# Miniprotein binders against Probable 3-mercaptopyruvate sulfurtransferase (tum1), part 4

Target 1, 298 residues: Probable 3-mercaptopyruvate sulfurtransferase (tum1), of Schizosaccharomyces pombe (q9usj1)
Amino acid sequence: MFSVGKKISFILPIKGVLQKLKDNAQKTVLLDATWYLPTDTKNGKKEYLESRLPGAQYFDIDEAKDHKNPLPHMLPPADEFASYVGKLGIDRNTNVIIYDRKGFFSSPRVFWTFKVFGHEHVFLFPNAFNAWKTEGLELETGEPRTPKPVVYEGAKLNKDLVASFDDIVKVIESPDAAGVHIVDARAHERFLGNVPESRPGLASGHIPTSINIPFTETTAAGITAPKPEEDLEKVFSSHGLTDKSVPIITSCGSGVTASVLFAALKECGFKDVRVYDESWSGYGKRANEDSSLLATGP

## First folded at step 3 (miniprotein)

Design a6 (from V1 with E33L N36M Q37E E40Y H43E R44I E47L)
Fold by ESMFold2-Fast, scan of step 3:
Order: sequence, then C-alpha cells, then structure tokens
Structure a6 (fold): chain B 298 residues (1-298), chain A 81 residues (1-81)
Amino acid sequence: as target 1 above (298 residues)
Amino acid sequence: DLTEVEKYIREAYELFERARKVLEEGKYDEALLLVMEALYYAEIAHLLSKKYGHTDLAEEAKRMIEEIEKLRQEIEDAMQS
C-alpha cells in the first residue's frame, strides 16, 4: 500500500491545470463536458458557446455515443470514439483535462470514457469556473476556435472498466460466490422504488443485493467537487466498503452519476471498479419483464 | 471578504428559487441537484461571514440554510408520493 504522500491523483487543482497548459513539450486539451438532465431547461452546449475556459473544446456525451443503441449515451464503438476525439484535436499523447459547469457532475463520465478506450493522460478539474475566477483568470467568450483535427490511434475497449447486464446477472444469481459489490448512485427514494422513473417503461426499484450510495454523499459543496479522500473513506466504510480489493460495479440511471462514484472509489484506492454503462435505463426495462431482477424497499 | 459573501448569498437565493420552480413542475432530480447547489453556497457564505465577523450576513446565511434544508425535505417527500 502507498502512504498518502506517494499517491498521484488524477484530480487536479488549478495549479496542476495551469502547469499542464504551459508545458509546450506535451499538448493539453481542455474539455467542457457540461451536461444537464433532459428535463432541465439549461443546455450545456449553449452555455459552452457563450463562455468557456480558454481554448476548451466541447464534449457532448449525447453525440459521442453508440448511435445504433436506443439507450442514452452508451459508449461508442472504438473507431467512432477515435474519430470524435480526433476532431477535437486529441491524439494518444494529449493531456486531456475535463471539467463541467456544475463542478463534478458529468465530467467524471467523460473521464471514465477516456479511461475505457485506453487513454493514459486524462484528468479531472473540479469546481473549474470558481477556481479559474479566484486566480483572476479570464474566461473565453465568442465563437470557439475550431481545432486542427488529428488521428487518434490505438483506441481499444478496456473490459476491466465496463460491466454488462450479464455481469450483473452473475452477481445477483450467486452473490456470495461472486464477491462483487453493486453500488447504486441514484437518490435513495428512487433506489427504494418509492418514486416512478422519469423514463417510461422502467421498473421502480433497484438491482437485488445492491448498496445505495447516492453520488451526492461523495461530493462536497453540493456537487462542485469530490469530498477529500479522508471523508470519502468515511462514506464508503459507513456503507461496509472497507476492503479495497473487493470488486465494485457502479450503477445509476444512465451511467453519468455512476461515473462520479467510479472517480471517488478510484481516488480512495479501490482496485477494481467497473461502471454498468446501461445502468437503470437498460436494466429497469428488463426488470419490468422479469420480476426476479427487481428489488424494492431497503 | 464582504463582496464574496454577498455573491454566495445571491447565488444560493437564485438556485433556491430555481429548485422551487422545477419542483412545482415535477422535475424532482433537477430540483434535488439545484437545492444541493443552493445549500453549498449558503454554507460557504455562513462560514466566510463568521470567519470575517459579518454577524448580520452570518445570521442571514444560517436562516437561508434552514429554508434550503426545508425545501430539500419537500423534494424528498414529493418523490415519495
């Protein structure tokens, strides 16, 4: 195990962001990954077009998706991922720093996506706009610059970071043998099945055996930043997650806030964390057809 | 300082009002996210106003925290129904 002082975080303070931006030896691209729930009146792309961190490109999780899959923002095929990020000026060696306007809500989803396709130098910048402003730095306004397209080579799916429906079924059919924890990031009342899902055709409830840790328990200052590691340790241990070698699968509504839990768990040193990409948007439809897949209540 | 505290109180109020509106529209997930953001700004305003000795603003922020927590409970209750 490493002592605290030997750990290098993928979560950057503004000093780390500025250091990478000034390094001429390695290209850095800032990504604005601002995304709002479909029912929200705000639009991330519209806000990006009004203002951004200087030079930032916009990453749309609803465009960078598998267009053949009806579920929301499912991972794209490797070649489509490569094409999408190449158009943003990102190649295999690029430092990718991801932020979102809420602070720490949708940026972890894009972080996880880059990790899934084998990108090494990818980082999160929480509370980005507030941190930028407190350093006395100006935001960019007006028309965004079109980046020079590049070729992204070697994109490949890392199966160790993605859980499928079949992976979930194996856990719930043999929970003692599987030795895997399923963690649900949704609000507690949705987990319990006390409220209807906003998407039609989904069952109300949760995956059997799953533990509910609403993603807001892992964020500080509302949802602007992750909690410090010591506070995250208390959150996870209070839910019985004390052994960092035990595999964890995170889930939520559609994979966005499950990625917040992914980032928080990785920050605490959990070795094996996968995100269930379909999450409740896929599982909940199956649970409507097969009640053995559905649990409700505590 | 004083200007920063006033800004955080203003942000908290704006987010609180937005949460109330989307709650009335039945948009419970958005309402919960907005009320949590409002709570953040109100708590920071309370901490900074106490630190810098702005007693009146500290009391205002404390009352705002109480109202935001009340709205959070209303959102949770609405989600149950």
Scores: ipSAE 0.000, ipTM 0.110, lowest interface PAE 22.5, mean pLDDT 84

Design a7 (from V1 with E33W N36E Q37L E40L H43E R44F E47A)
Fold by ESMFold2-Fast, scan of step 3:
Structure a7 (fold): chain B 298 residues (1-298), chain A 81 residues (1-81)
Amino acid sequence: as target 1 above (298 residues)
Amino acid sequence: DLTEVEKYIREAYELFERARKVLEEGKYDEALWLVELALLYAEFAHALSKKYGHTDLAEEAKRMIEEIEKLRQEIEDAMQS
C-alpha cells in the first residue's frame, strides 16, 4: 500500500526501469549480478556474455571482493569498490539498477554492497528477463558494450549496515541486553544441522539465539521476485518480528541470501538491518573449534 | 504450485483496483507504480501457470495482463494531458 508521504520502493517494475533509462538528467547503468552456488554448473559471466539487458554491465561478486580475505566474496575495501564500479561507468550520481537471471537471488547482495558504500540511487529489478520479454523488448547479444571509465568519489563503508563476528558474539552472550535479532536465511534443514554445508570445514548448525527464516519464505514464483509487502509483513510477524525499531542482523551461508532478507526487511520498513558479511562461511569455521558458538536442532 | 499461482492472480487484481482508484484521485506517479507492480504479478501468474500446465489460470493471467496494460496506457495518457 502506497500513500502520499510514504517512501516509494527501491524495487522497480519495468516501467520504472524504462523511465530511468530515458532520463537524460541522470545517467543510468544496468548491472547483471547473476551468480550461482558453487555446486551449480552454470556460470553467471558466461550467461552474461551470451545475452543481457541492453547496455548492462556485469558485476562479479567474486571479483569485487577483499582479495586479502580467504572467505568467499567478502566486501572489498572502499577504494577497490570505487575503482571496480568506476570502470563500469558508475559515479556517485549514477542510477544503478541491478538484476540477476534467477530473478531475485544474487542481485540483493550487490544492492546491499552499493548501500554499504553510501550509494543513494540504487534499485532492484526482479524477474527482469521475463518482464523485458513480455514488453516485447529485445535482449542484447554478442560483444558487451564497454563503458567509458569514471571516477567514483567518496566511497566509505557504512558500519551501520555491516555486522562483524564481534557483533554476533555480543548478541549471543547477552541476548536480552543486546536487544538484537539474528535471522538466518538458510534452508531449515541446514539451520537444524541435519545436512552438510556445501563448503568443507564448516560446522553443521546455527548461531545460538538465531531465528530461521529461509529466504524462500520472502520470495515468490520460486526465487524470481520478492513477495508483496503485505505478505512479507505476515512472514516476519509469524516469526515474532513485529517491532520495526528492533535491530536485526541477517546471516546465511556467505552473505548472498542474507541480502535477500535485508531487502525484504527494508521494504517492510525495518529501521536497523545489518548483514553479517562472513555469515556461516566464517562463523561455521569458528563454531567447529568452539562448541559455545554452535546450536543445533530447533 | 496452484496456491502460488492463485495468490499472484489475487495480488495482481488487488493492485490493479488500487491503481484505478489512485488514478481517479489524480495521483499519477502512485498509479503508475501500482499498475506496473500489478503487471509484474500477473506476469508471474502467467509464467507459473504455463510452466505447471494450469491452462485455465494461464488464460486468466493473460487476460489480466491485457487489462492491466490498458490501464497503464490510460495512466500515461492522463500524465500527458
Scores: ipSAE 0.000, ipTM 0.126, lowest interface PAE 18.6, mean pLDDT 85

Design a8 (from V1 with E33A N36W Q37E E40L H43F R44E E47L)
Fold by ESMFold2-Fast, scan of step 3:
Structure a8 (fold): chain B 298 residues (1-298), chain A 81 residues (1-81)
Amino acid sequence: as target 1 above (298 residues)
Amino acid sequence: DLTEVEKYIREAYELFERARKVLEEGKYDEALALVWEALLYAFEAHLLSKKYGHTDLAEEAKRMIEEIEKLRQEIEDAMQS
């Protein structure tokens, strides 16, 4: 295990954000990816319409989805992704900087989505509103600007970043041979199966062999920012994730907080990380029909 | 199941009280992690109580979500100090 390469972070402090916004030679688009759980009284789009970082466009994970799939937030087809982001003024060469009002909750999902379709210049801005205010900068209010649409060329789904149900089954059926860790980002009591799932038809429990690391163990100041790399190393090693070459699949309820783990693992230097897109929203239905897919307890 | 809804509500409340205690101790990261976990349990209690037609528990869970969100804001404000 030798490395002489310099690590470049995709997580930007405010100075990095301002530098990219200032550079008119390279187009930058800010995306507000604020999203709340369906039971929350807050609405991300409504909040975006009231105020935003100046020039920000809104990215709706419930709109940029596979409309033929009933599960929440499933990745759209490549052509629909290209059409959606092109309308936001984003082409293949655009610097995309993603933030959310919680700080570091739903923005990693949109970050992962851009990576899945091969976008190179995509970044996260955690704790964005607090950092913006602390720098003495004002939010934009009133009618959002309508961007000039562009053509997004070359969107193609990268299978190396997405896990399917078949990938999960392969791990479960041959855990000793698979050499893959499945990591579940849900709260511990949900993982254990001690409490019922709120959605009808979902089993209570977890994917066999999976390790539970609630996503909140990887965030600092609650959910406003990721933990520093040295603290992430401690979190992952405490759960037995010490070899960064071992493939990891992250999962959660519907793929949102699994993407928080994706970002944390990538920032920590793990080389092969995939998100299980349907997560428990799909797997839990299958497990209700097939007990070999379900584990409960520790 | 009524007993399972009540378990979710109890767990949310216990996590909420733990968050309040560690907030008083100045452990902001721990406090906010606990308050977010409390929110998840409260959301699930609200969904389950609506699914099973327990309107009183649904209203209780909604009020609990509001109180937990208020604590979350308090913790975030304290961290900005």
Scores: ipSAE 0.000, ipTM 0.152, lowest interface PAE 19.8, mean pLDDT 85

Design a9 (from V1 with N36Y Q37A E40D H43W R44L)
Fold by ESMFold2-Fast, scan of step 3:
Structure a9 (fold): chain B 298 residues (1-298), chain A 81 residues (1-81)
Amino acid sequence: as target 1 above (298 residues)
Amino acid sequence: DLTEVEKYIREAYELFERARKVLEEGKYDEALELVYAALDYAWLAHELSKKYGHTDLAEEAKRMIEEIEKLRQEIEDAMQS
């Protein structure tokens, strides 16, 4: 029927963050996952070095990646993930709380990455800097502390959270039989194919059968926080996503904003949500050579 | 919401101007990366402006996208010659 009390959420308000930082039964590590577009004048690592939430470590999606794959920030192998986070002081029992300086932009990508490798105690802190300052709390400045490395044991890729090109092809070959919705988080004009793609060699358009829900429809105060659950329910239902048992694959340009949709869908109780890691950065090249992979318009 | 939209428009302009400077220096790969970054911010500004009903900023972002696309074409043409 219904449960007495509040739903347990992976999205934490500042009071929840402070409670976990106070808990001495389990270690908590704050991760600054601030990411800007390549060659941007702003650099997430440089901003982290200037100031951070106290004790935060930096997680770089362009370092924690598959170095053998030319596509941007693709998931690393499990052993490389374990090595990377172990150097940040994170083991399997650590509470990991992820934030970014935009509020709710790149932190969901890192949240999804931890979930993919089987990490249980991982949380998001939206609108972190504004919430921290509003509570009158001080930021840490100067050189960050180097954490004592630990061993991260048993990292294993969960295929239930990651979609491949083959998974996409199965949906478009038999859409009525597949029973899967593909949701594209990109801007509507990019989805329609009305403008050339900004990156070379990519077709303009979208994956056939996909539904366009720009990730900005799921965020509040710009991109600083997710919408409340009741408003997210209205967004998803307006696009026909009413059955929470139907599998969903999210996609975008390179997997970052697809992870914003992943978090929003999970907050609404959708049971089976996967992120298409290569997204349009990989698919768009394939679609440029094979018109059966490309749709344009509404 | 207005502050975030204005921030992304500002970031897009700053990256666009840096792309032009880097193009003049003959650094085509760096210029191309900067113009793609400018486009991503301009698209974010456009979508948020439409979402929140800031028609003036949506039109500004749309014009900005068009200008940045012209620079992208100029960079690609320069790389071919």
Scores: ipSAE 0.000, ipTM 0.322, lowest interface PAE 14.1, mean pLDDT 85

Design b1 (from V1 with E4R K7S R10I E11R E14W E17T R18L K21E)
Fold by ESMFold2-Fast, scan of step 3:
Structure b1 (fold): chain B 298 residues (1-298), chain A 81 residues (1-81)
Amino acid sequence: as target 1 above (298 residues)
Amino acid sequence: DLTRVESYIIRAYWLFTLAREVLEEGKYDEALELVNQALEYAHRAHELSKKYGHTDLAEEAKRMIEEIEKLRQEIEDAMQS
């Protein structure tokens, strides 16, 4: 349980997760959102099939996507999102608790996706696999059960949480008037343009005017958990992000680690945060053809 | 320990849910095995919550035992045919 009079976070410790799971009046679904970078040899779905938190369903960001868009894991149409999560047993009133096996890496992407489609009861469980095993709780193994499908009603894209290429262009064409900060979650050397991108056809560098806050500055114990709110405040303040009413757009390689920054900023009370869904996977191709879209260096 | 009691309740709830789904599929032997496991965890939760004075959790576990026992009877009745 959480203390009375304390801020209730969407980031849950193990006791908070257990409290929601045992509530018979309110359905809870655990989602394993484990995903690895293309350069990693591990496979999230394969690991899920070997073991999981009891009852967890697998959410594949490379399946729950816009299949007409060649860019990686772009948001699906609202009806396809509704169909996908309905097959996982999730309706609009379901408590959705999302975890990943790295701890706090790909789960924020799925958290943001649920928020984008208007889901209210969605939470993150960082360091989940380690926390569960440390308490001596048994993991589930063998064939996962196929849940009884439900109808997810009323999914609609909230454009206040998603930035498009056109939104980015408006900022870079009128930076002083726009009053928006673009924050790039990639490693500093990638931001500077000093190293090639792992995906082919992308320019090396960053969006003009953007601020670099590598997502690893917002995580603790590697990438297993977010830093405490007090430490996150210091990270954001050190980069000049002190006014929580100023709009922020987060970006990264393909929207995954930009969602880590989204979660960290929301935890600190920033009011208006959007994720640039295409991120560098889309923008970098455009910048390769148009140098006015590309900045390099600090 | 509070966390252990809560964990037992979670496992009991999950196994109960699975038993109901499997019963609906007509898999009576599997449903019976799952419901018996659910009862074991619910009883463990009830015993520990009573021992350590977690009155709300003890009442929750007691209600779970009653619901799981009802499902077990439903499974056993179905197995007769």
Scores: ipSAE 0.000, ipTM 0.294, lowest interface PAE 10.5, mean pLDDT 87

Design b2 (from V1 with K7E R10L E14F E17L R18W K21A)
Fold by ESMFold2-Fast, scan of step 3:
Structure b2 (fold): chain B 298 residues (1-298), chain A 81 residues (1-81)
Amino acid sequence: as target 1 above (298 residues)
Amino acid sequence: DLTEVEEYILEAYFLFLWARAVLEEGKYDEALELVNQALEYAHRAHELSKKYGHTDLAEEAKRMIEEIEKLRQEIEDAMQS
């Protein structure tokens, strides 16, 4: 364990959050990344306007996206990302701490987005509201403060964190030679293709060679926090993921759960983890037209 | 159980947004296919959430069905002209 060196976690307990907030030499911005479906009566921004961790800015997943792409929450262009976070008072050197009100659901997606654009000082605060109140700390209410805009310099998409369809094809055509594991974060019965699929043109099943690790195997108390590192190591080891130098691509249909799995793998020290940016709906359509792209069962 | 319901809700939302974007491009047949897929996922989410007693998710799925059906009507109206 210690022969690998001292590990610095990007998942912060409340003491770590408070330490960064007290450091006057280094600017810290808290981001509330709470997200609900548009059809939900709950609204992340509305809840943020009612209460927040003190000083927190709101990161709107529905605004910080590629507006030309019909897929939900696709990565924005680098210049639009830079403009968006600059307006929140975030520059390249800012410590960014992200939380969400479900605990550990939408915040990993925003964390991944910051990492994709090369932001070094980005952290997750799971189960934030419960941890904050347990320490006897007050939430901020009323009008949020408008931050002074800053220039975010050097935003550049890191392709080492994003997988394409072509990257998937390389793995399934030569799995042993590729030396890459594809991990599917969806529920097990969906992965197997056992749930009925009545929609024309969309296959039921999974990407050939992929390993199914439902994202809920990596979370504790529902979706409020990630499991401790020792428990995560047991989860990944039980699926044969023991060599942390082997590249991994995470996948799901919705994009949100793939980013939860990304965060869990990175917390365990897996060095090369990418998220597959195409949804299962897109891949599943290709798989229906080409059986070499589809697997079913265990 | 719970995670399967959440996945159906997320897939319904994804397909709903895709159908809306495709409708804006004037691709009516594709939009109709996508909105029908969204409805199937939303109905599955609603039935499973009722079966397993997840009241909040059942209400969310019901509201989603209503919004998707509105989009389907917009697609059908567009196909008429």
Scores: ipSAE 0.000, ipTM 0.294, lowest interface PAE 14.2, mean pLDDT 83

Design b3 (from V1 with K7A R10W E11L E17F R18L K21A)
Fold by ESMFold2-Fast, scan of step 3:
Structure b3 (fold): chain B 298 residues (1-298), chain A 81 residues (1-81)
Amino acid sequence: as target 1 above (298 residues)
Amino acid sequence: DLTEVEAYIWLAYELFFLARAVLEEGKYDEALELVNQALEYAHRAHELSKKYGHTDLAEEAKRMIEEIEKLRQEIEDAMQS
């Protein structure tokens, strides 16, 4: 009949996306969150303008950021987030479904951003373009529709989803007492410090005590989709992450792939997961000035 | 090898966007240094991906080089005005 306490995934297959788009009782907005190098020919905005899932709006992570912070992809202030998404036709009650053209790369960053500002009805659609074409559905081309702006009310930063530098310091100063795992999503050679960090002021290595789980261990068919939940369980268990009540902080180079790990961990039922927004782009500079912040090797 | 190529690709991306942010602040000398480092890593990724036969990564690294060079030109143009 029905299962009491059944968990509903925030990762939607195409049929789930189509069901929400057809629901006349609840507004749904599709977001194309494709991110690459910002080029006239190779950027997400240009590709969005050429074709998109029908009705999709574009979410630019390089526009929806803290413009006062020199680090890439830093969270915007709550009022700027509210203004940005309101112009896309999104209010607090809107179903937001996020996709990207790589499949499962930059869309988790936007998913995390919506969760950070308290948005409840937000979902991911991995491998969206391949799934859409396989279902026999047409893409939209030509001028995108301009949505009617709405007021997004109640945007407030949820500190339970964002880790600060001070949170990292508390873990590394007393790792056994802190009871928190730091998980680094970068490629293993970057984690080890074997890849040269020739940017001025950045150290090569990783945050002390951190566990390395390259985000590509959590994706399938390259980076087009997350692995199935059962396979994700095996990945996390193989790295010692067996207790889903233990807090986790994810980190990477600039916050994008740390959000891929965030989504994978949440799909597996980990209860307390935060993203370190600065990631190595901020931490690595601090680590160069203070050796107690830096580890290298295995 | 594959992990090494991926690491250089990610490093080039990070430095590219940091250079752009620093450019927006009007810090042209710092932006130029960051974009030149991004180019070094993008070229290394391109060389290694070709050496190891990773054609998709080689194409990605080539696209990165083109866009980082475009940003470098924007920085140089800003410095001349």
Scores: ipSAE 0.000, ipTM 0.214, lowest interface PAE 16.5, mean pLDDT 84

Design b4 (from V1 with K7L R10M E14Y R18I K21L)
Fold by ESMFold2-Fast, scan of step 3:
Structure b4 (fold): chain B 298 residues (1-298), chain A 81 residues (1-81)
Amino acid sequence: as target 1 above (298 residues)
Amino acid sequence: DLTEVELYIMEAYYLFEIARLVLEEGKYDEALELVNQALEYAHRAHELSKKYGHTDLAEEAKRMIEEIEKLRQEIEDAMQS
């Protein structure tokens, strides 16, 4: 909170976005992080090339990844992150505002990624296209602007924002002593173990002790925007998450929707939130080989 | 509701793509198991999207069922020779 009636937030309304874009003293880059389910006929990069918010650069979560890791959407090495964002014209002091065309689906993953590498001035613009149209503003079309590449210095993975398998094991071995909540963003039936996993070799179920909060409990109008803070407070408190100083690890299938929970928890003032980057894509394989790692049912 | 349907669609697609790759490798038994799992997810997505009135997702799930059934037939045909 800044003062009574004011709020310090990383989630920007359109007026906040426009203010940052007009500020000549501080460079701002808009990132279109649109990512669609593989079954969609739409392609995020193709749509970006046809139209975008004016000046936006494209950030591809399937390109900005660890190419040596077989798991989906794993964080890139720090030097590859720095190289990727530097080519987009982003340096350490740049204001980065991230949106996606679904509203609030893939943009939180990119937001978390920037936070992981130590970027301070990073923001989310949910429901961006609807808000832009409602203000009577036009989209940019034709050839996207080619940014002047810059050097992104000091990218370093912040381990305080990323959970490892060893961190998960410590929680499940001594849950009362660990003092950490694991929150699973997947659909409830997947959490219960009632449906088979898509990838071969993955167990069906969830991490022992984990709490299931499907990420759509934190979004409004489908996945277009996060719920208001007051409603998010009610969601988290209804699941027993009332102490904002207790550490939380979010997990999902591959880290994308776990990042939606990350953003929602941070908006509510939870102080220590980490994303389990591997999520079920990594853990589920281990759980298939070791049943002590697997829980099913409620 | 909406997310549950979208996750079933995503899972159906991933299994479908894995089945296609496994078929190309000549692993017919594995491909058949994967395509059967993909079909189950696609049917669940279709039923839930109809139940909750998500017309676009219901149509997407229906198209997936048709494509998965076509791949299953290709796997079965390959197993014959």
Scores: ipSAE 0.000, ipTM 0.145, lowest interface PAE 20.9, mean pLDDT 83

Design b5 (from V1 with K7W R10E E11L E14L R18F K21A)
Fold by ESMFold2-Fast, scan of step 3:
Parts: sequence; C-alpha cells; structure tokens
Structure b5 (fold): chain B 298 residues (1-298), chain A 81 residues (1-81)
Amino acid sequence: as target 1 above (298 residues)
Amino acid sequence: DLTEVEWYIELAYLLFEFARAVLEEGKYDEALELVNQALEYAHRAHELSKKYGHTDLAEEAKRMIEEIEKLRQEIEDAMQS
C-alpha cells in the first residue's frame, strides 16, 4: 500500500508488483532483462529459458539495439523499438515491470530505454527472484509463452534523457559555464586509468571534469537492490551533488551501470538526468586519438 | 522537464488505480483523497507538457484528466447513494 501525499516510487516492492499483476483492467507485462558482462560465463537468455517469473518475456539489450552502430547495445531507432516491444505484447498503455537476476544491474538500462521512447507506465522490481521465493511463490519453467503481437504507437526519442558526444564536449570545453555534472559509474581504478579496459582499443582514464561515483556505492547487498532513498541522498551529498536542479549526465562502460545511477538519481528527485549512451565504449576510442578528451588520476 | 512530466503522469496513473481499488472496498473518503491527488498530478503534467511543447504527452495527460474526473464523479455518486 503506497503512502498518500508522498511521491510514488517507480521502484516496486513485491506487493506493488502483485497488485499490478492482479489488475484485470490494466495489462501488465513482466520483462526479464538479465544481461551479463562479456567476461561472465553466464547467459541471460539461457537462464530465462530455464526459469522466469510467471509470464515474463525476455528483453535482450543486444537485440533491441541500433544494428547500424558497431558499439554495444546502443539505443535502437524509435520504429525498431516499437516493433521489438510490440512483439512482446507491449503497447503504449501496458504496465511494464522490469527485473534482472542479479537484482539491480541491467534492469535499469531497459527502464531508461522505455522512458527514452516515452513509455509512462514502467517500473523496476529489484531483488526479484529472492523476493518472489521469500513470498512462497512459484517460478515458471519450461517453454515460455508467446505473446499476441500488438502495435506500439507514438514511440518518440526524448532527447532530454540522452546525452551525445557533442553534449559531453560542450561541458569539458566550458566547465564553469556549462552548469552540468558528468558522473562516471565505473570502478574507481578504471576511472583513474590504473587498469586496462576489457574492451580493446579504449584509452584508460576518464572524461575531463567528471565525478566518479561507482554504481556499487548506490546498491545494497552487493548489486541486488538499490540503497534506501535516505542512504542514496547521503551518497550523492558526499560527492557534492546537493542541488537537485543541476543537470547530470551519467556515463559508464557501455550505458548499463550509468542507468543504475540514472534510476538512483531519479529516486532522489534529481530533475534533469541524461545517460551518455556511448559511454566509455565510444568515448574511449575518441580519447585515444585526441588527448584533450582524456584525463587520468584523481 | 519531459522526465518530470512523465513522473507526474506515472504518479497520476498509480493514484488513479489505487483510488479505484479503494472505491471497490467501499472506502469512499480514502478513494476521494486518492482521486483528488491523482487529478492534481494529471493537471500538473498537462500544464508542463503544454508549456514545453510536448504535444503527445499533453494529449495523454488531458485524456487522463478526463478518466480521473469520471472516477471522481463515480466516487461522489457512491457517497450520495
């Protein structure tokens, strides 16, 4: 039961998920957005095929992407997004609840993607499998259901949620005038440039002027859930992010954990948050060719 | 701006559905409080989306205002019966 007179969170506890699933007047689709880093031996699609929350469809960020762009899981064109989610049974009025098997790792990326294309009824279910099991509920196994395809109308890319390379350049060329904070979600040693990037051809270091807040500072019990709002506010305040009206651009390796920061910042009421979709996977290649784009150390 | 409009639309929707559930339980005073709050967020979303030229969201918010007002009328009618 939500608290009347307080902002209702887009992050749902299991009770909120169950309420939406019981509502026959409003269609709800569960999305399993499990994705693993290239160095992990696990496969999200394989795990989905073995078990899932009942009725869940699989959302693959490496399939729902810009196929003309060689960078990993870049946002698809609006018409390809609409086609992809329509095949999953999702239209403009569908409640979309997104989870992942790590708890709170790749699901925020899909949440951000839906927000980018103007979907209003989209929610996150952190620590989903553990919460489901703790409630004594059964997982679905065997052949997943094939949804009836629907037409997703009105998908439009919201430029207020996406940062481009040109947006980054404007900040670093005039940092005092820009009035924007760039926040890097990568591990501190990667930010400093002390370790090589796992992807080939990328410079080691960070975007000049950027603030490092590893996404793991915003999660609890490892990466299974976001920290409570009051603890998130302490994290952001400790890094100097106290004015919620100041624009923020989040960045990481390829946009996945930058979306974890996006969700955490939005939960705390930060009004203008964009994700740099290319993140270091694109910027790091540019920085190898132009040293003015690269910073190292603290 | 656009993200804030989307948050207000989401809040309006959640409160609207909660008001409907509470109405079904016969809790008219609680349903009225929830539907009035839903309406406030829907109006805010409509005003901001018009101000910033988000035509699709303005139409969505307007449709939502109409649905919430209809539910409020149903709650008021139930209170009079």
Scores: ipSAE 0.000, ipTM 0.074, lowest interface PAE 25.6, mean pLDDT 84

Design b6 (from V1 with K7A R10W E14L E17F R18E K21L)
Fold by ESMFold2-Fast, scan of step 3:
Parts: sequence; structure tokens; C-alpha cells
Structure b6 (fold): chain B 298 residues (1-298), chain A 81 residues (1-81)
Amino acid sequence: as target 1 above (298 residues)
Amino acid sequence: DLTEVEAYIWEAYLLFFEARLVLEEGKYDEALELVNQALEYAHRAHELSKKYGHTDLAEEAKRMIEEIEKLRQEIEDAMQS
């Protein structure tokens, strides 16, 4: 059958990963984007140094950030992004395949970051370690390989993929006219305002008008993989997200799990999806100072 | 020397990946050729890592040889079916 007009999935099964690694005409770089919540005792960089998919480089969302912004892992300036990924051996034409050790938790954040700076050939490999082991393939251990640095040309922040506080304010001030859905990826009890935020100075609750779809509703086998597309369609339609042309802004605690929703929505063909980069880490502080920005309960 | 050993290890993995993909496509003769090439590179990596005293890479290459030999057996078994 013909596949005219179909968008190719950016979520790769292991066969797709191996096919890209096999292609000698197109350079492929694997990125380990493992990141853990501050309350977790595990450290992604330490685990990467112990073992990785062969040839994988480490992408640290807490290093590749705006160092002038006190909020966690905010997008870096374009020139700093270019410098960071160039040192990992990545240029504009490189196939970038991103994985993380939880399976499908922090890798979508790095995927979104590459898309924001205009990188075209970027893919996600969920459940990577389990899939790799199941095929009888060996992990790399010992000292990581040092890539040959390259120059990343043409990095430019695409504001069509990033939502600002001002974008959120426009929605909540005129919800009927805005025609935008705000989707909050946090656990339901956090959304309702029933539990205190772990970060100090943040209000408990959510952005007015926002819809709560905990990111775990979009993942399978815990958080190791995204749900199949047909199941994602059911999740989104059950929350009233049936028109794929309606703009969506995703939000969470600090932009990590909002990027899981970004990936799931894009996989289902939603045309206009932005991530609210500061998410609740920034908005919640504003809402603590201005109650008109805060909603609680359902 | 270290870079040379690592290059051979990476080439062996790449050929192993190619053999696996081609086997899944049912191209048994091509898979057998690729797995034999993978073994050649893995053996070179093992010999060079021992020559240069890289004990950890020698162990990695040895484990890689064992896994590639298992794939070769899978290809041969598929050809008989």
C-alpha cells in the first residue's frame, strides 16, 4: 500500500535504531538522557559512566541549560546549545536517537529541546536497555568514547514550540476566545492542590482552565514506554482533545514530564503543541503572589 | 592503540547489528556474510587489546565473539528450516 501523506514516527523500535546505526551514509549519535527527580538517590551521569548503549554520549539537562535562570533545566541560549551538542559530535545533519534508563521519562525533554533548536533528524528509543538486552546485544562499559567535536550551525530557538508565562496569561484571561488547551502532566493530587509542592515557595494547585492528564496515563509498563498510538487516541479523546488542529500547551513541574505529553500528542498528529518551559516551578511562585493565577480542586 | 581497538570493536558491533537486521528480513546468505565479517573484526579487536594490554577491552571483545558466534548459529539454523 501507499504511504503518501503519512508522517513517519519519531519513536523508534529497536529495528529502527539498528537500521540507523547500520547506515554508513548518515551519521547517528545515541544520547543517554537519564535524569532523576531531586528526591531520588540515583544519578544519571554516574550510571552512564558505569554502562551505556555502545557509543552513547551523555546529555545532561542540568548542564545544557540557561545558567542565568535559577529555575531547573530551562532551555539554554541557542549558541550554548550549539556548543554543547557540537562537543558531543552532533551537527545539523546527524541522526540523534535519545534514550533514558527509566524508559520514557527524561528522554522526551531532550527530544523537545532538539526540536526547539531546529534539529530535524531526532528520534526517541523507549525501553532501550530492555529492548537491547532482549536482542542479545551487549552494553558498553568502562571509559566512554570521546567524540570528535563538530560545529553545529544554524541553531535558532523556535518560539512556536515553547510557551511563555505571557502565553499562559492570554489563555486564562480570555479562555473562550483563546482556543488553546493547557494540559497539566502532574499527578492528579498535585493538580487538585491537595498536597504541598516539594519545591519551596510554590502554590498548591493548577493553572486556571487547565486539563489534567497525568503523564502516566500516556505510558505503558509503568514509565518504560509510550502507549500505542490507538490507546493514546483514546486517552486524549476521553479528556475532550478530539480536534488535532486546536493548539495545546503542556505543563508539569519543571518541563520534563510536559515533554512526555508533547511526544505523545505529536505521535497522535496534534499539529500545534508547545511546552511551557518553566512549568509549575516558575508559574507556582507567581501564583503564590497572585491568587488570580491559581485554581484548586477539579 | 586504544582508539584502534575501539574502532574494531565498534565495526564488529555495527556488522553484528547489520547481520541481525538482515536475518530478520530472511536474507540468510547476506546475514551469514555479515556475521562472518563481524567475527573477523571482533577477533582483531581481541588480539590487539591483548597485545596492547587493555584487559577490559579484551574481555569485552571475547564476550562479543561469543554473542556473534551465537548469531551465526541462529543464521545456520534458519537456513536449514
Scores: ipSAE 0.000, ipTM 0.182, lowest interface PAE 17.7, mean pLDDT 85

